# Designs tried in a protein design chat: VH-VL binders against q06338. Part 6

Target 1, 247 residues: q06338
Amino acid sequence: ENEEEQNGEEEIVNIDFDFFGGNPEVDFHALKNLLRQLFGPQESTRIQLSSLADLILGSPTTTIKTDGKESDPYCFLSFVDFKANHLSDYVKYLQKVDMRLSTFFKTMIDSGNKNCALVLSERLINMPPEVVPPLYKITLEDVATALGDDKHYDFYIIVTRKYEVNFDTDDDTDSGKRNKNKDERSKKRVKADEVDYFHEEDRFFEKYAKIHFESEAKKGVISSYMILDHEGLVKSIDELETEISTW

## First folded at step 4 (VH-VL; framework fv_cixutumumab)

Design t11
Fold by ESMFold2-Fast, scan of step 4:
Structure t11 (fold): chain C 247 residues (1-247), chain A 123 residues (1-123), chain B 108 residues (1-108)
Amino acid sequence: as target 1 above (247 residues)
Amino acid sequence: EVQLVQSGAEVKKPGSSVKVSCKASGGTFSDYAISWVRQAPGQGLEWMGGIIPIFGTANYAQKFQGRVTITADKSTSTAYMELSSLRSEDTAVYYCARLGTYYYGSGSYMDVWGKGTTVTVSS
Amino acid sequence: SSELTQDPAVSVALGQTVRITCQGDSLRSYYATWYQQKPGQAPILVIYGKNNRPSGIPDRFSGSSSGNTASLTITGAQAEDEADYYCNSRDSSGYHVVFGGGTKLTVL
């Protein structure tokens, strides 16, 4: 039959992304899987992911889905209130990560008028970065509703991950001069020890972070931790939006 | 590599205050935590508190809370520890030390130390 | 008084192995960090995390932990290892640093 009609090569298949609040009836297991992805296999063992998923579902949260409100999310963003949850397992995890986080959290606890949000976000790798600015804007409006008279947090703790870019190159350039150790030529070579982002927005978060630090790479994955103030968060999202408009 | 240079020895009267400085050179200062640790003659090390200069936020050991104030000046890469209402028991060497970079479960390790400032409290 | 307990003194013969111990409930949650201090000098970091040595620290120094106990082991002690050794960790809240009382090592 008509191969061109079956192929649809000039017909762009548009997938509609819809934004939903966290759905405790269907999102729990998908959120745990996204959290496991966010932290990686090693760090995930240091966090009670079920408890964290419950915190997310009890906090201002936005998900992105393609098949209605009862389908699995491809993406989520949550702002977990630090003061309300300062005894949580996730805060205990962050305290163990770095003393700067502990010192900062103590300041928040001792403050009567300042607070921070624990920011948790992950998406499937093929989700376009164009979803990120509306995701943050919608969720920040939900935060304003939840906080009442204070329409935003003072600070945001963002945890994300990066990866090492590994390139395998054959060492064939020395074949004419030194062939005595054939086994040496079979060794893997790391051509470039470069680090890249899983999520485009993290470049802007790093730019505006007041504090940023990273773990050592484990199986090619690096954990990245940032503290931003509200102005820095807003500027990060605005610059991402501006850059996307040039694509 | 970062070096921490501390102010010189001080002799103080009981009831007075002392302010010790710790100047960082050779590396980033603002986003590292700087700790203050003291050691009385023949005694062990005792943590007093720490500060993150970029936030100006300090965290104090319970024993010193209310008597110690830790501050930082980012423009001069200098951290300060001020101890008030001095007693003879405050006679000690006071060290500043940088908390090391990320390591899960041991973010309290101190990788760079100043040489110490001797504070003597005597009548 | 201190949340971390160390024996005040230990001796080892030259070339032999010595184990210095640090005990406290916070060590179930946090690794101990170990420092060496010689008379008139500032402390030097020798072990951090599970068993990490800073550059310049000899491989005869190693760390271990089990339950509420952390240990610094010096295998083949040298005369230059004679010093006070301190552990530190965090208190139970995770917000404060706590030091052990220190162990004076004498190399016979």
Scores: ipSAE 0.483, ipTM 0.768, lowest interface PAE 3.3, mean pLDDT 85

Design t12
Fold by ESMFold2-Fast, scan of step 4:
Structure t12 (fold): chain C 247 residues (1-247), chain A 123 residues (1-123), chain B 108 residues (1-108)
Amino acid sequence: as target 1 above (247 residues)
Amino acid sequence: EVQLVQSGAEVKKPGSSVKVSCKASGGTFSSYAISWVRQAPGQGLEWMGGIIPIFGTANYAQKFQGRVTITADKSTSTAYMELSSLRSEDTAVYYCARGPTYYYGSGSYMDVWGKGTTVTVSS
Amino acid sequence: SSELTQDPAVSVALGQTVRITCQGDSLRDYYATWYQQKPGQAPILVIYGKNNRPSGIPDRFSGSSSGNTASLTITGAQAEDEADYYCNSRDSSGYHVVFGGGTKLTVL
């Protein structure tokens, strides 16, 4: 049982997650905090996070909470309409990231019948990846409602982050007992460019991405940018769900 | 080492069209942006547009909208620029150039350039 | 009509320092990229981002920017640096690439 006063080593017990739509009355500050986590300290200073949180709350959005609709979200997923928001600060940020995003966005603007969604998603570290497939399915249903029944975006711009496994950021007070200037033995066994994912779904998004590019690592964190078409997005989530079913 | 190899010089009449090719070798093609830049004799560089081959999507400078078509063939790693309704002022060297991946805040940069294709428009 | 302005010509004595400037409002938002072009040749990239040199570009080349102005500095100019220099950036929409008019550098 998950009691307020409990003694033990279990970190996660009896947590019930519920799905809610974005709540403009209570979600704003929690969304800003999750966005700051998503982008990291450097990239978040390049983005007007308050206006981005407002875009999310005006868009198809699903949150996950444990204490009712009026509590803070642990997770969110949003599909921000590109054409409706192409003059936003967030689009200006994306244009500065890479010339391919600018070229792609201009083709969407010039198209009468094509559009893309700016996908924003983040969750607290202890959230299980099992919540991800239902999160995307629910939010895509909300997109279909917003665009008209059975409609979807043609493309999706996903922004996420990865980390360098070999990046030495955490200093253990006892690591010095094996620290011989350099742990040459350990470093020779680790690939210099080995990276890992904060979000499990990103492995599948990369697999199906039409375009994928990354920033240079800064303090072990890499910003990752992907463009998927609708088929690729659906396949990514379906493959994640299939993998989860084997656990 | 990536190289961009362009088609040979062309001589065209006013009112006709020209199609210049740019074949990439030795590196990634489909997911990079390929730009077309021209230079009239004794004049500066002028960006015409760019394409992302994997999407087949192109973005054109306003001056050339309606006259320029940029396409790509992923199977041959070749980008094309077709300019129609040629005038004498279209006489220029036409370059293709590759844009690399990420660098936040760079307006645009092109790290690999073709040697250029001379197009002469004369009657 | 020009979004980016460069002086048409500049001269420098061999071994001395020269600054080539590029001016435009988009430079408040984007770092200028600099290219060198010699007669009969395609341009080559010399500086991108705040102050990055591609492999093979000598360390005498550096970039800087302030407000709506970007500068390419050549410290200890060599005879081989005699060329046309172009800056580029974005137009006001951020969707199109624009070049400056170019600066002809003469090394005396």
Scores: ipSAE 0.514, ipTM 0.789, lowest interface PAE 3.0, mean pLDDT 86

Design t15
Fold by ESMFold2-Fast, scan of step 4:
Formats: sequence, C-alpha cells, structure tokens
Structure t15 (fold): chain C 247 residues (1-247), chain A 123 residues (1-123), chain B 108 residues (1-108)
Amino acid sequence: as target 1 above (247 residues)
Amino acid sequence: EVQLVQSGAEVKKPGSSVKVSCKASGGTFSSYAISWVRQAPGQGLEWMGGIIPIFGTANYAQKFQGRVTITADKSTSTAYMELSSLRSEDTAVYYCARAETDYYGSGSYMDVWGKGTTVTVSS
Amino acid sequence: SSELTQDPAVSVALGQTVRITCQGDSLRSYYATWYQQKPGQAPILVIYGKNNRPSGIPDRFSGSSSGNTASLTITGAQAEDEADYYCNSRDSSGYHVVFGGGTKLTVL
C-alpha cells in the first residue's frame, strides 16, 4: 500500500490537465526521464535514450501538462513509424529482445504495403487512467493526418512494464499447504499471478495482443512486449473507456 | 510438454520439390517461431528459415531465398517447409525446431526439436 | 562458414576442463546459444542466453561471452559429453539465424 500514491492520484484527478503536441524546445529531458521509467533502470542502459527522445519528438506525439505548453509533461504517447526509422538504435534494441520481433520487422520491410508503429507511452505513477482513451484518440488523429486522411498503421508494437508483487518478501514454505487444489508447483504459479500493472490499459492490450511476451524479472521489474493489429488497439481503448465510464 | 512430429523420409529426383511437415502437440503453437534447420551428411547445421504462425509470416536465409517456402496451418498446429529445384547438394536431414524467447540473450533459442526428416536427392 | 567460426575439433581428457569457442562480429550484439548433437540424433539445447541451462542439463556445462567471442565450458568432462557442439546466434542484420561450423569433442 502506497498512501502517498493514493493521495497523489486522488489529488491529481482534481488538477486541470491539457493535451499538447511534443515540444522539442522543452520536452526532451522530461521524455528521457519517462523513458527510463518505462524501460526500468536495467533495460534503459541498453537503449540510446537521447536518440529515442529525438525520434519521439519527430513523430506523432501527445503530452499531458498542467502549466501550459512550455512546462514539463506528466505523460506522453508516441507512434514512431517503423519503416522510416528501421535503422534506428531503438529498432536494433528491439531486434535483440526477441527473434519474433526481428522476424516480424523483416516481413514489414519486405511487404511494401504494410507498416507498423512503435508505441511508446509512460506517465507519472499518480496519473489517472481516465486520461488514456483521449490520449490515444488524439494521437491516432495525428497519425491519420501524417499518413493521409483516415489512414492508420497495420500493427502496433507496445512496450510496457509490470512489477512483481512481493519482490522483497522472504520465502514462505507453509503457503503450499493452504490450498488442497494446488500442487507443489502452486507457489511458483501463484508468484507468477502476483504480477501487477502500472497502467490499466495494458490489461486490455494483453487481451487483444496477437503476440505477447515478457522478460525475466530484474529487481522486481518485468518488461512486457505486445504486437496488436489496428482492430485490437481500437477495441482495447474502447473497452477501457467503457470500463472507466462505470466507475 | 511440446512435441514436434515430422513427416517420413523422402527420396526425390533432381529438379523436383519436397514438402516436409512438422506437427506440434502438447502446447502453444501459434505464437512461437518455428525454424527449419538442415544438416547434410557429415556437415554442420544450417538455418533455412522460420515462421510465426499467428502472423503467417516467414523469414528465409539468403541462400534459400526463392527456393524455400515455409507455411503454417494454425488449425492443425502444423508447419511446412517446401524446397524446390532439388539438387544432390540438398541431400540432408531436415529438422523443425521451436524457438523460445530469451529476452536478455540471443533473442530466441531452439528448445524443442523434431527428430528430423531424411531427404535424399539422387539420379 | 563466415558469420560464426568454431574450431572443427577439440580433445579433452576424462575429468578435465575443456573450452569450446565461437567467434563472430554479431556476438558483440547477440549472445550465443549452444547445442549438443550425438550421432543419429537431433541437437539438444545446452546453454542459451549468456549462461542459462535448460532443465536436465548438468551443471558442468556453462557459458560465457566477451566481445566477439562466446565460450562453452565443460568442467570435469565425462565420456557421454563426446559429441558435436554447435553455437548459433543472429547474423549481423539481426533478422536471420546462423550456426557455427561445429566442434567435434573427443573425450580421451
């Protein structure tokens, strides 16, 4: 339980948020900090974050701020064009993560008519999930403008993170006796089910993902990678919006 | 527990084509990469290509571009490798293998292998 | 071949330590994976990533990596370790898999 986080989230709901495009004159350092948070301390050392921040600022990007366009962003979402940036350091990083990503990227290059976006999004932990549907809708409108009226990507590569619940707790050898329906492997399965989300939207992205895989936990942080088609992305956001409306 | 079951041995004439099958059982098929690797008698392992069944997308080694077609049928959990314009140098054992994710390492490793299909090309 | 180079043969005395090497520029970017193959059998995975062992692989097998070189070490070699050992990794493009030429290990 994080009382400061709960109080921060409740207070931030009462703050006036505004949406802005990426600002190259102001946003660079804040984006690098949010990218470090997104990838975690260990993975962020494998990525050229300055180059990635520059890619974001050159791509359809939406930020959320409270003090006007020249203040630091609390949140961002970017759709980086894969084909235009396939020689970037970030794509080279993704190819190292999983052979499925490198194979998928090769097929995008070879297709001639298909393309994907590299989706990058992060926000301060206290940001309310209610900002997410409008964030995606605004940014997808910017994508349609950039690609030509009503156009979108065929696929979206989403990178996110989760955390391991009970990362700092000692082993409990007595836990296995509490449930008669669990076997000697139940502790490991329960521990895997003790993973939690930083961002509510990731639950829906996973539901509609065509490919989903995760890293080993490193200091309690798990990197999560998903490939969605356009229909899956839209359904994820619509379902999140519907759930939020019932709160 | 995933097993890969390959089709039986083939004897082919030069200039013909061969199609080898690889059926997965006991686990997830669609979201894993299936690779095809061959080995000529007394020679080393040679990667031919792979497929991600859920996307229907295949990737081929440069040496085999234009001669190899790798496909998958998700409904039967079966991958196929077809090699055309066969020559005597294509005599080999052909393996299918499932690639598993290794996030911090090579990206993927082949943890489950079929027993191999012997293809003999002779005239 | 060209992307990944292995010595074709190496020998070790029973109970001694042997190191099999794999070299290539792509190893600066991607870790090697190691496979053991005995005559008439499909390869089996012995090391993946930098130094991970699948279930069932004895702890005498270990991996290491430095620069453009990856190594498989067998500490206290046993007669049953006599086999061909292959490294693989990705090619320089990152899109394709390449194997080393293989190393035949003889346990004396």
Scores: ipSAE 0.007, ipTM 0.555, lowest interface PAE 8.5, mean pLDDT 82

Design t16
Fold by ESMFold2-Fast, scan of step 4:
Structure t16 (fold): chain C 247 residues (1-247), chain A 123 residues (1-123), chain B 108 residues (1-108)
Amino acid sequence: as target 1 above (247 residues)
Amino acid sequence: EVQLVQSGAEVKKPGSSVKVSCKASGGTFSSYAISWVRQAPGQGLEWMGGIIPIFGTANYAQKFQGRVTITADKSTSTAYMELSSLRSEDTAVYYCAREGTFYYDSGSYMDVWGKGTTVTVSS
Amino acid sequence: SSELTQDPAVSVALGQTVRITCQGDSLRSYYATWYQQKPGQAPILVIYGKNNRPSGIPDRFSGSSSGNTASLTITGAQAEDEADYYCNSRDSSGYHVVFGGGTKLTVL
């Protein structure tokens, strides 16, 4: 229990948040900035973020804003159709992350009736987790409208990040010690005991993921990749909503 | 520690089918990718395809598409490779292998291998 | 063809350095993986990614890559290093695995 965080969240909840569809005329640059945050500085250089922002704006997407439809979004969630975009730069990036993603994507391509969504979501650090369940529910309804009123994707590819709580800051000028070698330093960072989530919902996504794998930590940040089926995605959101209701 | 245990040697007639098994022991089986690789006598390694058992979905090399079927049984932690319409040139050692953990920009890397199953196709 | 190419044979004197090469366009996009195979045995993973070796692989084995070429270097070759060495990678689609033809290393 953290009282300071609870007090901050209570204050934030009093702000009027409005939900909007993606707006190509105003959202492009804000989405690119949120994507840089989502992937981190190293991974974002492997992805053509402008192309990805265009895919988002052409896909079922919900943003959260506080100053009307023409203001910058503080949060977004998008479901990018895999089959329609299987030749995209983002899919090529995912194929290089792990053999399982490549094999899984090939099975979707070969399937006549199965498809997956590439899930992209990020928000500013001070956004309350209470926005997440309605964000997913609204966007899933938009997906049902786009695919047909009773339809959804079979699978969801979620990419996120986690952090090492006790990541050591490089002290190059420690008077008694110099950096010995990068292997000793890497071992020290790898042995960090505690990892935490940027997105609270990821605790539930991991619980229901069919496939989950993570990168080694780079400057205290870990890239996390998950494949969920539709039942798992819905259960994750429902359990998050239940947890929030106890606050 | 994961070990892959393969079924014993087979002798088959041309035109028949063979089904080779690969049983995983220790660790998590269903969420890893399992590949099948063959090697004809005195020849190199040749990838046939792979499967992710949790999804039951397989990916095949184009050369074997239509003749190979790769399946998995999660309850017994066993992967299978069935090759049909056997020819003498299908005589080979057939290996199963597990794909390794995540690594950026790696090609396929197979960190655990079965000992191989010899399949001989003769009249 | 999109197949990875390796020289069929190389030799090295005991204690000297040898480099085994693998060439193909897919290596511009993916790191090659290297395997060692001795007669009658399954392959053993020796190098993956840019230059990672599994537990139990001696530090005399290292990997490098430049353009469309990947190399496995054995520094201070030992008698037990005599074996066939295979590289593998992905094809240009990223969906299929391809192996090189293999290189037989003889330690003199």
Scores: ipSAE 0.431, ipTM 0.746, lowest interface PAE 3.8, mean pLDDT 85

Design t18
Fold by ESMFold2-Fast, scan of step 4:
Structure t18 (fold): chain C 247 residues (1-247), chain A 124 residues (1-124), chain B 108 residues (1-108)
Amino acid sequence: as target 1 above (247 residues)
Amino acid sequence: EVQLVQSGAEVKKPGSSVKVSCKASGGTFSSYAISWVRQAPGQGLEWMGGIIPIFGTANYAQKFQGRVTITADKSTSTAYMELSSLRSEDTAVYYCARSETYYYGSGSYYMDVWGKGTTVTVSS
Amino acid sequence: SSELTQDPAVSVALGQTVRITCQGDSLRSYYATWYQQKPGQAPILVIYGKNNRPSGIPDRFSGSSSGNTASLTITGAQAEDEADYYCNSRDSSGYHVVFGGGTKLTVL
């Protein structure tokens, strides 16, 4: 009874999703919760989530809600301008994650005419992937408005997460014999290559990424980092939209 | 198998410049980082800088900023390191090394493939 | 070189365990990478990340880190392990690579 299946809810309930700009009067706490989900419990303690939520709310951001503008968002997408925010705590965090990010940021800082967006997106598990193409298209239009005319970013840094299939849940209150039996079955299956996506769009982002790297798994969750150019981002979203149309 | 093939030894006068090449033979070139690391006789390894060809721009160690230029030609899969205003202290073996840009694990470049080195001697 | 410090020399008896250390403040944030260099040769990668070995590197090589210190451990040292060992990591800015001064390992 506490189970919610995404496809069942979409077909049975007729959920009505609406898109809104970021609302600093309402969205702050919900964004922090979605950011904790995105980064996971361990990594989120290394990030100043309140300042990151403020960066999001000051940037081109689209949220998805079901109960009107004043309700909590189920989903968000934000493009945070790198150069305008390169001294932020979030950029300092990213520089420590991987040398490719710090090297890339240095090249952006040294460039007179190139810039990148820090892409942050997360949604509740029961959100349909059909919302993703319009989410990106609306937010890219807002970016064009903010930057002027046909202007867009040269590069996009996408931070996301994946999970190890068959990993035990992060439940520190249950150390019973049942968990031992589950571990034994998982080992017998030889789960060497079983990883899956939280965000379906990441399959297309990976295909068009110029740079892609991942963290070591922490409690079954893998952080994934991708750098795409504008052409790659657009192709990813177009390909996702095409695949959704064939469902 | 991926190999990095470096240009031959150079003997230069103080005040001149040297340009060393590093050609990737086999494997993908553009998405890999190429670093330049030097080693003076009897001394340790010293990182000079690196480039990721797909980004088109290079990153330099503070000591070498203003004297070193690292470039890449994607069409020939070749990286270059040019060092200007040469001094006797620049006498060293210069290595190029490749780092995979798709990496699982910690936040560090690891240099998995190295060229054999180019000896540069600066003497009057 | 002063950003990451290594002892210049260490000795180990054949078949015994040796630990080579690398110290620097950046190691609180970044893993060390370890390279082996034999006379007249380019360095080869030995350990990267938390404790990863490239294909072809014997399992007697392992890495560890705690606080501002990273260690390369060789369990059951062999004659062919005699070489210079270098650690590297990021500098304090996170933008640049720095090497330790190197440790000459002598297998007795």
Scores: ipSAE 0.006, ipTM 0.462, lowest interface PAE 13.3, mean pLDDT 81

Design t19
Fold by ESMFold2-Fast, scan of step 4:
Structure t19 (fold): chain C 247 residues (1-247), chain A 122 residues (1-122), chain B 108 residues (1-108)
Amino acid sequence: as target 1 above (247 residues)
Amino acid sequence: EVQLVQSGAEVKKPGSSVKVSCKASGGTFSSYAISWVRQAPGQGLEWMGGIIPIFGTANYAQKFQGRVTITADKSTSTAYMELSSLRSEDTAVYYCARETYYYGSGSYMDVWGKGTTVTVSS
Amino acid sequence: SSELTQDPAVSVALGQTVRITCQGDSLRSYYATWYQQKPGQAPILVIYGKNNRPSGIPDRFSGSSSGNTASLTITGAQAEDEADYYCNSRDSSGYHVVFGGGTKLTVL
């Protein structure tokens, strides 16, 4: 069962997590480090991370910290308005990633009454998934305040990462049990249990995504891109919260 | 297997409009793009525009802006292309095609309708 | 006006190799896709991405890409390969699909 993991047996003890808005005076460098983690070392060189950090700090953003507002964040979530920032470096990067994104952005630009948010989130690996539902709920309330109380985004673009379970160097210790036949390897690669999530919420985002696509694995890491509508985003967070409550 | 079935041939007068339909069967309709491509007699292929039904808005080639409207009805798995202010130069075969995307390589049109002949004459 | 350039015609002797070329600046960013069209028929996808063949397309068809140029190669051309060949890609903005003018292949 999952109860022992939830009880903090594998987590750092004596930590109290608090939620804060983005702080331009102290969060800038920590956000750049979390963004470098999200995109990986190679893709990070294709993005102006300083500009993206500034974009995040100018957008509805929530951070999680342990030592008050002036300390470094362990986690962030941001909803960057697409239309207000459609000429940004980050949007130009996304347009080059995949034609679905560039086509989607063009349709948003041509639409007078539709808009989307660019969702950016990352956290340190030892952060418990129990922080995620309140993180999204708080930040979505800030979005509603920014847009007006009856307005929300039509779509949300989520950029995240996944990993191949069997990639690490420890795989060599199990070499006698691995089949090296291409057909059997192909069958294994199709199985979902050979790929896992850094972010637990992504299982639900994938379930409700209208569009989902992934990069090829690079050193065992896969970039994942999802477009959800508002209903799908809300359902994803609600289902995560329900699952956590059963732990 | 996915098939695209187009409406029948049309004969139209100059200044009128035509609406061609493209019904998808077998497979997912809403998350793929449906593109419209025309070909005048003896001429090459010309992209007019496309729609991803789930997003509800279309993308058009500059030449056809203001005269073409591309729509989709998810409930009937049908895409439509309406061309207004018809001229004799609009006489062509009009194809719908499913545009499939893949990461890092772009898109390709893997399933094509058989085409709808539109003749514009007085 | 044309973002992608193709020669209008090319000929090849039966059993020989022919290369059909597509050129445009957008090919530096986006791979070309190749279609075969016979008279009275809809186009058929032949090559997509750099060098991927759909099921049912003979292995004599291959693609290549370098800089602003993409090529479709037919090794050991057969009579049934006589057709018009079109390349397509995205324009430089990535928003619009653009076709080349087409190349009429004659198998002698």
Scores: ipSAE 0.343, ipTM 0.666, lowest interface PAE 3.5, mean pLDDT 85

Design t2
Fold by ESMFold2-Fast, scan of step 4:
Structure t2 (fold): chain C 247 residues (1-247), chain A 121 residues (1-121), chain B 108 residues (1-108)
Amino acid sequence: as target 1 above (247 residues)
Amino acid sequence: EVQLVQSGAEVKKPGSSVKVSCKASGGTFSSYAISWVRQAPGQGLEWMGGIIPIFGTANYAQKFQGRVTITADKSTSTAYMELSSLRSEDTAVYYCAREETYYYGSYMDVWGKGTTVTVSS
Amino acid sequence: SSELTQDPAVSVALGQTVRITCQGDSLRSYYATWYQQKPGQAPILVIYGKNNRPSGIPDRFSGSSSGNTASLTITGAQAEDEADYYCNSRDSSGYHVVFGGGTKLTVL
């Protein structure tokens, strides 16, 4: 958990990490690989990853690299403007994920003065969580510059993933079996202590999310979707930074 | 387990408005979509719109845009559907339903018993 | 107009198999959901997704889909299955829910 990340952090902190904007000349393929990791192999086939990588490179985006601006990124964070891209394949994908997203998007489209950002972030395994607060702060400053000083999005759609910790499962056929009742299924999902986070920031995003829903696990991986308002996003990052300072 | 309890039957005059309530009990209210579906006598089901109470904003079918208002009060776990400028063709049973979602679609698994609204002079 | 098309009526003999069909372009992207409605009652969810039954729905009910078509199959129809059956799905935008016109099933 935290101890494993902290031990990795001690080794990784000796590496010289720098923050860069998205580089269309070199980042495209690395971003597609990180997006495949974020969504997983099954969900990735339902998303036009090349067009999504292009959206990221045309949006406020921060990458982390160790060998200058022309090297491959280890990490990225992007805020894709929803209204500017509401006809994109990625938005079509999100509309199909959950009625709450399609309902929410319609309210944004119908609004003359409200907008949301589609948040996309992923990093290579064992990247230290200490990079996350500066990553978000830098990218939010870029957003404020693009929208005008002191401006921000009203809402943020965060897409992430979790994993099942317990790999010792009952012997089930590869084909899904019909569960006898909803109550048994609900009990399985309520055991949050058997699920863990790939990204530590997600604990705080989940805490402040106005809406949160998850997919069914596939090979131990669960897709997670959250909608936060700006206050919730800022509080999440501040609380993560405060916790990191105590490590 | 969630149950949806709707308000009683209404008789309204043409040109007036009606507000139907749908109270959830026995479970989580705020994060589920609550849809409103009507059915005129002898006719099929017609989706009017839905709300996710936590956002306070609603999604409407194009036919009802500008005439229907869907709201929710999280403190009382109650959703409301208000239909204005009533016409005789608005005579129908109005249902509220809880909508569950997944990647390839959605389903309405819990339904209220319906509220009959009759528009007559 | 209705985005999802259903035949208005179908009949089946007691104990035989009947298939009720729903057609529309949105079904290429989304699974149909099926509801049973008896006179004076609210609809009851029967099938959702490719072939999922809620608790309490008999195993004689099944669903299937191919292209722009979804089907509800009742194997070994019983008298109590006589009802109106509705399909629904999301429209092509994903923003709205649309219902088919309904199919009245008569069990002979």
Scores: ipSAE 0.000, ipTM 0.441, lowest interface PAE 14.5, mean pLDDT 82

